# VH-VL binders against Putative pre-16S rRNA nuclease, part 19

Target 1, 151 residues: Putative pre-16S rRNA nuclease, of Pelagibacter ubique (q4flq5)
Amino acid sequence: MITIEDFKIKHTNKVRFIGLDLGSKRIGVSICDERQSIATPFKTINKTNTNELIDELKIIIKDNNIGGIIVGNPVNMDGSLGRSAQSVNDVASNISKSIDLPVILWDERLSTVGAFNLSSLLDVNVSKRVKTIDQNAAAFILQGAIDFLNN
Short names: E, the ipSAE of ESMFold2; O, the ipSAE of OpenDDE; V2, 0.75 times the mean of E and O plus 0.25 times the DockQ between their complexes.

## First folded at step 9 (VH-VL; framework fv_gatralimab)

Design t24 (from t20 with heavy chain Y33W; at its last look DockQ between E and O 0.55; V2 from the best seeds 0.00; counts 0 for: pae E 4.4 > 2)
Fold by ESMFold2, look of step 9:
Structure t24 (fold): chain C 151 residues (1-151), chain A 128 residues (1-128), chain B 111 residues (1-111)
Amino acid sequence: as target 1 above (151 residues)
Amino acid sequence: EVQLVESGGGLVQPGGSLRLSCAASGFTFSSYWMNWVRQAPGKGLEWVGEIRNKALSYTTHYAESVKGRFTISRDDSKNSLYLQMNSLKTEDTAVYYCARGPEYILGSGSWSDWFDPWGQGTTVTVSS
Amino acid sequence: DIVMTQTPLSLSVTPGQPASISCKSSQSLLDSDGKTYLNWVLQKPGQSPQRLIYEVSKRFSGVPDRFSGSGSGTDFTLKISRVEAEDVGVYYCMQSIQHPTFGQGTKLEIK
């Protein structure tokens, strides 16, 4: 796995990303366009172990020209890793070992504490995108990350 | 109904090794995280370590006091939890309990299911 | 590690009277899922530990209503409204938001 800051420096615009919500009962998957501007809900995965999840992800990656995986990280507000975040980190580490693509943990506090550029948060178009993405947690996660990467 | 039974305790010299076992029954062992907790004579409870289930790749974590000397493993086909104890010290003298942690499947976990049940314990004595 | 501090460490109570045990944690026990992972465990004389309270205030099955837990953040309390002879033992608070750690224990005795 790599940090979002390292990824910002080295990532390319020729591929799409997927976002994962590993903290929900059914795993939400989102996908962005090739310009990495808009995140959209894609599908829900109903698997019970990491190996089956990885198999499904490999299909999605091949079929959609995916060049990076963004995983929501449910870090506690004080920055500590509670049990929810620990389990997500374990799964993300396994994905990173089995899939030769960047896997980035996106700090979900950045979406709730206004870590985005203030101008982007006040923009009506950004507000519209946030409302659309709020139909799926995985899309919200991915949108936050690609907005950060495009700053 | 739900049971955990420890075994393998005994007397061992400092620097020695001992392997503890915990036999589980009455529940789907493979779905649960598992723990070791110890209690030195006249002292309080001390968490020793944990092992996650298959969904989390059997990841292990240890208390600093035992890290590098103790190894937790499990065999889901035998419903068994193990504690390999190496380089034993007199301060490792304690009753050792196995205790069931949370049930977890990918994308759905209950973090409220800590330490139910506990085993009845097995005694480890490290002395010359 | 999260340090759990109990007071008092020893408590002697007349049967039928209330008892109160305090527990403080070195950091918040609130997880991102909105739950607070503070537990109470009872070890009766000569027995293995047994679960009493989870999520601050929720009683485990078979725990009498005279036991109640409260608190938030880093400050927690276990109360017994009317102590009975069967309540003797050592009470531990325990956090499970990270690798579990226990308080020092509070020994409850009958006068």
Scores: ipSAE 0.295, ipTM 0.718, lowest interface PAE 4.4, mean pLDDT 84
Fold by OpenDDE, look of step 9:
Structure t24 (fold): chain C 151 residues (1-151), chain A 128 residues (1-128), chain B 111 residues (1-111)
Amino acid sequence: as target 1 above (151 residues)
Amino acid sequence: EVQLVESGGGLVQPGGSLRLSCAASGFTFSSYWMNWVRQAPGKGLEWVGEIRNKALSYTTHYAESVKGRFTISRDDSKNSLYLQMNSLKTEDTAVYYCARGPEYILGSGSWSDWFDPWGQGTTVTVSS
Amino acid sequence: DIVMTQTPLSLSVTPGQPASISCKSSQSLLDSDGKTYLNWVLQKPGQSPQRLIYEVSKRFSGVPDRFSGSGSGTDFTLKISRVEAEDVGVYYCMQSIQHPTFGQGTKLEIK
């Protein structure tokens, strides 16, 4: 795993990123364009263990020519790492060990508010909104990260 | 009934090794993190380490006091938790408890923090 | 590691009288999920530990209502409204927002 700051320093070539919302609920997946300008919701992964998740990620990565993985890090407001963050870190660590791409944890304190607003604008149906909320969260996570990299 | 039963304790010399086991029953063992906690004679409780479930690739964490010497593993098919203790020290003398950690299911939204029950414990004595 | 500090370390209580134990954590136990991961564990003489309270104030099944937990952030309290003989033992506060750490324990005795 690598920090977003270190990544920015070490990597000059633009690659497509996959964004992951690994919250305790559904796993949201987003992908950005080759220009790293826009993150778009991609899908929700329904896997019960990290290995299955990794297997599916490998397919997505290959099919979409992904060059990096952004993972939302649910850091507590005081900067401490709670259970959610610890779980995310475990999953991210395992992803990093199994997939030969840079894995970056992105502090969700920087992007959480936008996800709800986007979901409310995109979906009028409550059931559909619930289904796509996680995807939108992943998109905001990724958008935050690529915005940071572009600035 | 949810139950944990430790075994494998005994007397060992400093530098020796011992393997503890914990047999679980009455719950879906594979869904839970598992912990080892120890209690030195007349002292308080000290967390030894944990092993998380398959959902988190069986990730382990250890107290600094046992890191590098102790290894936690599990066999979900046998509902069993293990603690391999190497390079034992006199200060490792304690009753060792296994304790059920939280339930965690990836992608389901299921997260509970029971940390219950505790086993009856097994005694480890490290002495010359 | 999160340090848990209990006070007092011992108390002697007359049956029927209330008891109070304080626990302080070195950092907030409130997680991003909105839960506060503070637990109370009782170890009765000659027995294994048993959990009484989780998430600050939630009683485990079978725990009498004379036990109550309160607090927030870094300051927590366990109260026993009417101490009974069966309440004798060592009480530990425990945080579980990270790997578990315990307070020193509070030994409760009956006068």
Scores: ipSAE 0.553, ipTM 0.850, lowest interface PAE 1.2, mean pLDDT 91
ESMFold2 (binder alone), look of step 9: mean pLDDT 92; pTM 0.924

Design t25 (from t20 with heavy chain G101E; at its last look DockQ between E and O 0.21; V2 from the best seeds 0.00; counts 0 for: pae E 3.9 > 2, placed apart)
Fold by ESMFold2, look of step 9:
Structure t25 (fold): chain C 151 residues (1-151), chain A 128 residues (1-128), chain B 111 residues (1-111)
Amino acid sequence: as target 1 above (151 residues)
Amino acid sequence: EVQLVESGGGLVQPGGSLRLSCAASGFTFSSYYMNWVRQAPGKGLEWVGEIRNKALSYTTHYAESVKGRFTISRDDSKNSLYLQMNSLKTEDTAVYYCAREPEYILGSGSWSDWFDPWGQGTTVTVSS
Amino acid sequence: DIVMTQTPLSLSVTPGQPASISCKSSQSLLDSDGKTYLNWVLQKPGQSPQRLIYEVSKRFSGVPDRFSGSGSGTDFTLKISRVEAEDVGVYYCMQSIQHPTFGQGTKLEIK
């Protein structure tokens, strides 16, 4: 894997990125435009092992000409690395070994859009009928990262 | 049935070496992380270390009390976990257990089955 | 390392009476997934440790409902509503939010 600072130096603006939310029951995938300015929800992957996830990612990468993968890092609000963050780091490392593209961890606390929406959801009773939450989370992750990369 | 069986314990003098084995059956051993936990006579449980699977390059982690002296390894083709213990001290006297760490499942959102199963243990005695 | 502190370290209980064991962690066991990774393990005399409770209060399959766990943050309790002879052993709390660490153990015996 590569740091976001190293990626900022090495990346090009001619390629799209995907964002991954690995810390949920379903895997949210987002994608950005060719100018790397706006992230949008893309799809949800309902796979339960890393090899199946990697196979699906390879298809998405080929079909959409993806040049980088941003993985949300679910660190605790106090900055500590709990079980979820450690497990996400393990999966991200495996993806990095299996796919010849930059894989970057993005601290989910750094997304101002994500923090705003989370605060709004704390007082709203959101039923299990909200079907695309994972894709929206993945979009917030990717948006935070591309905002950082563009300064 | 899921089973872990430790072996290789015995009596050794301080400064000596010993190798423990843990034979696994009834599950896909290569998919799991594995741990060693020990219990000194009349004392509580102490984590010794872990080894990850092949996908994570068999990365190991150790308790400070054994770091530099103990080495964890595995042979996935034989469903076996090993603990090489060097420069043994009297404080290393304990029953040594192997324990399975739950496999990460993408999208589960929960890792609830920690340390199941445990082996029956093998006794290491370090004394003059 | 996260330090786990149990009280009492020894407990003698009349059969049929309740028992209560406290466990305190040196830092929060609450993860970003909203789960609290506090577990209870029982080691019966002459046996290997066996799982009892996970995620503070959830019983593993086959664990009697007289065992209950509670707590949050850094303070946790295991209760046995009516102690039976088969409950004798040493109870450990264990955190699994990081590399596992155990409390000192609470030896439960029958008066």
Scores: ipSAE 0.299, ipTM 0.676, lowest interface PAE 3.9, mean pLDDT 83
Fold by OpenDDE, look of step 9:
Structure t25 (fold): chain C 151 residues (1-151), chain A 128 residues (1-128), chain B 111 residues (1-111)
Amino acid sequence: as target 1 above (151 residues)
Amino acid sequence: EVQLVESGGGLVQPGGSLRLSCAASGFTFSSYYMNWVRQAPGKGLEWVGEIRNKALSYTTHYAESVKGRFTISRDDSKNSLYLQMNSLKTEDTAVYYCAREPEYILGSGSWSDWFDPWGQGTTVTVSS
Amino acid sequence: DIVMTQTPLSLSVTPGQPASISCKSSQSLLDSDGKTYLNWVLQKPGQSPQRLIYEVSKRFSGVPDRFSGSGSGTDFTLKISRVEAEDVGVYYCMQSIQHPTFGQGTKLEIK
């Protein structure tokens, strides 16, 4: 894994990113354009298993020529890492170990719209979140990250 | 009835190895994170490490004091948790407890089940 | 690691009198989900640790109402309104917002 700041320094070529909202049973996925200008909702993955998620991501990455992975990081407002952040880090770490792409945790406090919570990803109960909402959340996460990279 | 039963403790020399087991019953073992906690004689409680469930790819975390020496694993088909202890030190002498932890997801799980119950523990003594 | 600090480390109480134990954390235990991950655990003599309180003030099933927890952020208190002989043991505060860490323990004895 790499920080967004370090990534900005080390990578000069623009790549397409995949954005992940790990905040519900249905994982929101977004993808940006080659110019890293616009993040668009892509799909929702109905997985609660990290390995299955990784398998799906591999397909998406290959099919869309993705060069990096942005993951929303639910950092507490005081900067501390709570349980959700810990879970996100675990999942992101597993993704990073299995997929040979830079994985970046994006501080959700820096996002202009909304707060995201990984806790819903592993929810064993029926989630009331709508798929479209999940996709939008992923797009917001990714848009925040690419806006940061473009500035 | 929820039950956790630790076993495998014993006397071992410094540098030796030991494998502890925890047998779980009375709940859906595979859904829970599992932890090891130890208590040195006359001392307080110390978290040793955890293993997540299958959904989290059995991710493990360890206390710095045991990192690189201890390995936690689980067999969900046997409702069993393990602690492989290598390169044991005298300061590893303790009663070792296993404890369950629900997935901490908003609106899900049972927080009241967290670290309840504690097993009876198994004693590990590292001595020359 | 989050450091948990208990005071006092020992307490001798006359039966029927109240007891109070303080616990301080090195950082806030309030998470983004609105929950504060502070727990209290009791280990009676010769027994395994047992649950008392979670989320600062919520009693586990079977825990008498003479036990109460309070606090917020980094400062927490366990109170026993009327100490009984069965309350003898070592009390630990524990944070669970991250990997669990425990206070030093407070040994409660009866005078």
Scores: ipSAE 0.483, ipTM 0.815, lowest interface PAE 1.3, mean pLDDT 89
ESMFold2 (binder alone), look of step 9: mean pLDDT 88; pTM 0.870

Design t26 (from t20 with heavy chain S108E; at its last look DockQ between E and O 0.51; V2 from the best seeds 0.00; counts 0 for: pae E 3.9 > 2)
Fold by ESMFold2, look of step 9:
Structure t26 (fold): chain C 151 residues (1-151), chain A 128 residues (1-128), chain B 111 residues (1-111)
Amino acid sequence: as target 1 above (151 residues)
Amino acid sequence: EVQLVESGGGLVQPGGSLRLSCAASGFTFSSYYMNWVRQAPGKGLEWVGEIRNKALSYTTHYAESVKGRFTISRDDSKNSLYLQMNSLKTEDTAVYYCARGPEYILGEGSWSDWFDPWGQGTTVTVSS
Amino acid sequence: DIVMTQTPLSLSVTPGQPASISCKSSQSLLDSDGKTYLNWVLQKPGQSPQRLIYEVSKRFSGVPDRFSGSGSGTDFTLKISRVEAEDVGVYYCMQSIQHPTFGQGTKLEIK
């Protein structure tokens, strides 16, 4: 896996990125435009293991000219890695070993969108539908990362 | 009924080796993290290490007190967990428990399900 | 490693009376998923440990409602409203936000 700073140096501007939310109940996927400026919800993947996830990601990558994968990193507010972050890091590492694209962990605390997403998860998600939440969260993650990359 | 049964304990000399086994039944073994926990005579519980499931590439983690000397492995086809103990020291004397950790299914981890069940324990005595 | 500190280490209680055990962690046990991973484990004499409480206050199936957990952040408490003879044993708090660590244990005896 590559740091977001290293990725900023190396990435090309002619490809799209996907964002992954592995911290919810299901895997939310978002995608950005070819200018890498606007992230939108794309789909929810309902798979039971990393190999099935990787197979689905390979299809998305081929069909959409994807040049990088942004994974939300649900670190604790004190910067420590709890169980949620540990599982996300393990899955991201497995993706990185199997897919020949940059995989970057995005610290959700670094963006206003990420901070809002965390607040929504605590305050409002009791009654919201799981599928919609996953896709929106993935878009917030990707938007935060591409905003950072473009500054 | 969900069960864990340890075996392989015994008396060994310092510097010796032992391999412990844990037979699992009554649940989908391959979807769970598995752990070893030990308890020295008259002392409290000490986590020894964990092995994650196939979804996470069987990654292992160890307490500092055993790192480099103990190796955890599993065979999902046999529903079995193992602890290879090398370079044993007298302070390794304990009852060793096999304990089921959380279930992990991709995108849906349940981190609240720790240490249920525990095995009955197997005694390791390291003495000259 | 996260250090878990229990008080008292020993407790002698008359049957029918309440008991309280304190547990403190060296850092927050709140995960980014909004859950706090503080657990209580009981080891009865001559038996393997058994789970009692998870997520600070949630009882496992089969645990009597006289057991209650509370707390947040780094400070936690286990209460037994009316101690019974079957409650004797050693009580451990345990964090599971990282690799698990246990408190020293609190031995509960009847008399």
Scores: ipSAE 0.313, ipTM 0.714, lowest interface PAE 3.9, mean pLDDT 85
Fold by OpenDDE, look of step 9:
Structure t26 (fold): chain C 151 residues (1-151), chain A 128 residues (1-128), chain B 111 residues (1-111)
Amino acid sequence: as target 1 above (151 residues)
Amino acid sequence: EVQLVESGGGLVQPGGSLRLSCAASGFTFSSYYMNWVRQAPGKGLEWVGEIRNKALSYTTHYAESVKGRFTISRDDSKNSLYLQMNSLKTEDTAVYYCARGPEYILGEGSWSDWFDPWGQGTTVTVSS
Amino acid sequence: DIVMTQTPLSLSVTPGQPASISCKSSQSLLDSDGKTYLNWVLQKPGQSPQRLIYEVSKRFSGVPDRFSGSGSGTDFTLKISRVEAEDVGVYYCMQSIQHPTFGQGTKLEIK
């Protein structure tokens, strides 16, 4: 795994990214264009374990010529890593070990869009969640990351 | 009834090895993290290690005091948890408990933080 | 690792009187999901540990209402409104936001 900052330094060629929302309700997948300008929702993966997820990701990566993986990291506002962040890190680590692409954990606090996405990951009050944001969480995660890379 | 039963404890010399088992029943074992916790004679509780479930590829974590010497594994088909203890030290002498951790389901985000039940424990004595 | 610190380490209480145990964590136990992962565990003499409280204030099944948990962030308290003989044992606070760590334990005895 690599930080978004380190990736920005080490990689100058634009590649297509896959974005992953390993949130509490679903596994959202997004993909960006070759110019890294716009992230688009791709699909939802319904897998029960990380290995199955990895297998499906390999197919998506191959079919769409993906060159990197962005994973939303639900870091607490105080910077601490809670249970959700820990599980995300475990999954991301396993993905990194199995897929020969850079895997980047995107701190969702780094963007306004991310802040909304973070709220969609909370299970505190489902009624207050924005459904459209929740359904597009993976795209918002990826958009935040590529916006960061483009600036 | 949710139940955990430890076995495999005994007397072993320093530098020796021992393998503990924990048999689970009464719940969906494969969905839960599992933990080993030990208690030295007259002392408090000390977390030994954790193994997460298949959803998280059985990721393990260990206390620094046992890292490199102890290995936790599980067999979901047998509802069993294991603790392989190598290079045992006198300070490893303790009652060892298995304890159920939280439930986690990938893609459902279901967290259940029961950390219950605890087994009855199995005694490990490391002495020359 | 998150360090849990209990006070007092021992407590002698007359039956029917209240008891209070404090627990402090080295960092916040509040997670992004809105839950605070602080637990209280009781180990009665000669028995295995058993959970009493989870998420700061939620009583586990079968736990009498004389037990109550409170607190937030890094400061927590377990209270027993009327101590009974069956409450004798060692009480541990435990965090579960990460891999679990325990306080030193508080030994409760009847005076």
Scores: ipSAE 0.586, ipTM 0.850, lowest interface PAE 1.0, mean pLDDT 91
ESMFold2 (binder alone), look of step 9: mean pLDDT 92; pTM 0.927

Design t27 (from t20 with heavy chain W114Y; at its last fold request DockQ between E and O 0.59; V2 from the best seeds 0.00; counts 0 for: pae E 3.8 > 2)
Fold by OpenDDE, fold request of step 14:
Structure t27 (fold): chain C 151 residues (1-151), chain A 128 residues (1-128), chain B 111 residues (1-111)
Amino acid sequence: as target 1 above (151 residues)
Amino acid sequence: EVQLVESGGGLVQPGGSLRLSCAASGFTFSSYYMNWVRQAPGKGLEWVGEIRNKALSYTTHYAESVKGRFTISRDDSKNSLYLQMNSLKTEDTAVYYCARGPEYILGSGSWSDYFDPWGQGTTVTVSS
Amino acid sequence: DIVMTQTPLSLSVTPGQPASISCKSSQSLLDSDGKTYLNWVLQKPGQSPQRLIYEVSKRFSGVPDRFSGSGSGTDFTLKISRVEAEDVGVYYCMQSIQHPTFGQGTKLEIK
């Protein structure tokens, strides 16, 4: 595993990323273009354990010539790591051990997903907006990360 | 009926080893985190360690006080939780409780809470 | 580790009178999922710990409504509106946003 900051420093060549949202009822997957310009929703994975997820990711990675993995990290606003963040870290760690690609945890506070999550905490009535974000959360996560890398 | 039953407690000398077991019934054991919590005589509750479920590749976490000495494992096919205790110290003397942690499903985004239920506990005494 | 601090460590209450226990955490227990992972556990004399309150204010099944939990962020309170003899024991606040940690415990006795 590598931080987005360290990755930015160490890697000069652009690679295609896969983005993962592990925080919703379904695992959202996004992929960016080779230019790291736009992240788009790719698919939803319905797996029950990390090993199954990894197997599926291997296929996606191979088929789409992926060179890195971005995983949304639901860090709390105060910087603490809650249950979700801990589980995400465990999954990401296992992915990193099984797949020979850079695995980057992206702080969701820095992304649109983070902003919406915050809004959901403040306003329970934003249920519809939250649902829409959930469907595209993986893309927002990845977009945030690649925007960071490009700036 | 959800039930946890600990066993394996006993008297051991400092530096010795002991293995505790916890038998689970009445729920889908494999879906839950499992924990050990201990209580020294006349003292409060202390979390010992946790083993997560298959969804998270059985990741384990330990209290600093037992790291390197204790190992938590589980056998989902037997609905069993284990605590291997090595290099035991007098301060490890306690009642050891098995406690069910949250249910976790990969990608579910939802959590249940900790320690429902607790076992009856098994007593470990480390003394020369 | 998150440090949980209870106050008082002991209290003696006349039956029928209210009781209040404070719990402070060293950091916020509000998680990204919107839940605050503060729990109250009761250990009656000679018994295993048992569930009482979860997510600050939610009572476990079978817990009388005379028990109530409140608070937010880092400050939490357990209240017993009318203490009964069966309420005797040690009360622990417990955070579960990370690996669980417990307060020191509050011993409740009847006068």
Scores: ipSAE 0.776, ipTM 0.893, lowest interface PAE 0.6, mean pLDDT 92
Fold by ESMFold2, look of step 9:
Structure t27 (fold): chain C 151 residues (1-151), chain A 128 residues (1-128), chain B 111 residues (1-111)
Amino acid sequence: as target 1 above (151 residues)
Amino acid sequence: EVQLVESGGGLVQPGGSLRLSCAASGFTFSSYYMNWVRQAPGKGLEWVGEIRNKALSYTTHYAESVKGRFTISRDDSKNSLYLQMNSLKTEDTAVYYCARGPEYILGSGSWSDYFDPWGQGTTVTVSS
Amino acid sequence: DIVMTQTPLSLSVTPGQPASISCKSSQSLLDSDGKTYLNWVLQKPGQSPQRLIYEVSKRFSGVPDRFSGSGSGTDFTLKISRVEAEDVGVYYCMQSIQHPTFGQGTKLEIK
């Protein structure tokens, strides 16, 4: 894995990124455009272990010309890594070792600006909104990161 | 019905090696994080290390006092947890407990579940 | 590592009287999931440790309601409203927000 600063230096503007929400029951995936300007919900992955997740991610990467992976990091408000963040870090580290792309943890506390944009993507009924929360959370994570990278 | 049974303790000289086993029954062993905790004679409890389950590729974490000398492994087909102890020191003398941690499926965890149950313990004595 | 400090290290209590044990952590035990991962463990004489309290104040199955936990942030307390003979042993606070660490233990005896 690499820092957000290293990622900013090394990333290219002509590839897409995916965002991952690893902290929920179902793994949400988001994707951005080639200009890295807007993140949108993409799919939900229902796998039981990291190796199965990695296999699914490799398919997504190949099919969509993905050049980087952004993983939401649920750090505590005081900056410490609790049990939730530790499990996310373990999965992200394994992804980084198995996939030859930049993998970066995005601190979810830094997504204050992104929260407003995500509300516009949730214009659906309550039942449908609940079923897509994981994908929307992944889009929120990715949008926060690409907003940071483009400033 | 949920049980953990340790074995393999004994007397070992400093610098020696010993392998502890923990047999699990009454639960879906493969879904749980598993831990070793020790207690030196007349002392308090000290966490030794943890092994994750298949969802996290069996990654391990260790207390600084044992890192590089102890190795935790598991065999989910045999419902068994192991502790390989190398380069033993007199300060490793303790009762060693197997302890069940939380159940974890990828993206979901019950982080409140430290520790239940504990095994009966097996005694390791490191002495000249 | 998160350091857990217990006070007192020893208690001698008349049967039927209350007991109180303090535990202080070197950092907050509040996780991003909104839960606080402070636990209490009892080791009775000659026995393996057993779970008492999790998430600060939640009693494990079979634990009598005379046991209560409280606190937040870094300061926690275990109370026994009326001590009984079966309560003798060593009480440990333990954090599980990261790799577990234990307090030094508080030995409770009946006088």
Scores: ipSAE 0.414, ipTM 0.773, lowest interface PAE 3.1, mean pLDDT 86
ESMFold2 (binder alone), look of step 9: mean pLDDT 92; pTM 0.935
OpenDDE, look of step 9: ipSAE 0.669; ipTM 0.870
ESMFold2, fold request of step 14: ipSAE 0.300, 0.302, 0.339; ipTM 0.733, 0.718, 0.750
ESMFold2 (binder alone), fold request of step 14: mean pLDDT 92, 92, 92; pTM 0.939, 0.941, 0.938
OpenDDE, fold request of step 14: ipSAE 0.744, 0.746; ipTM 0.885, 0.886

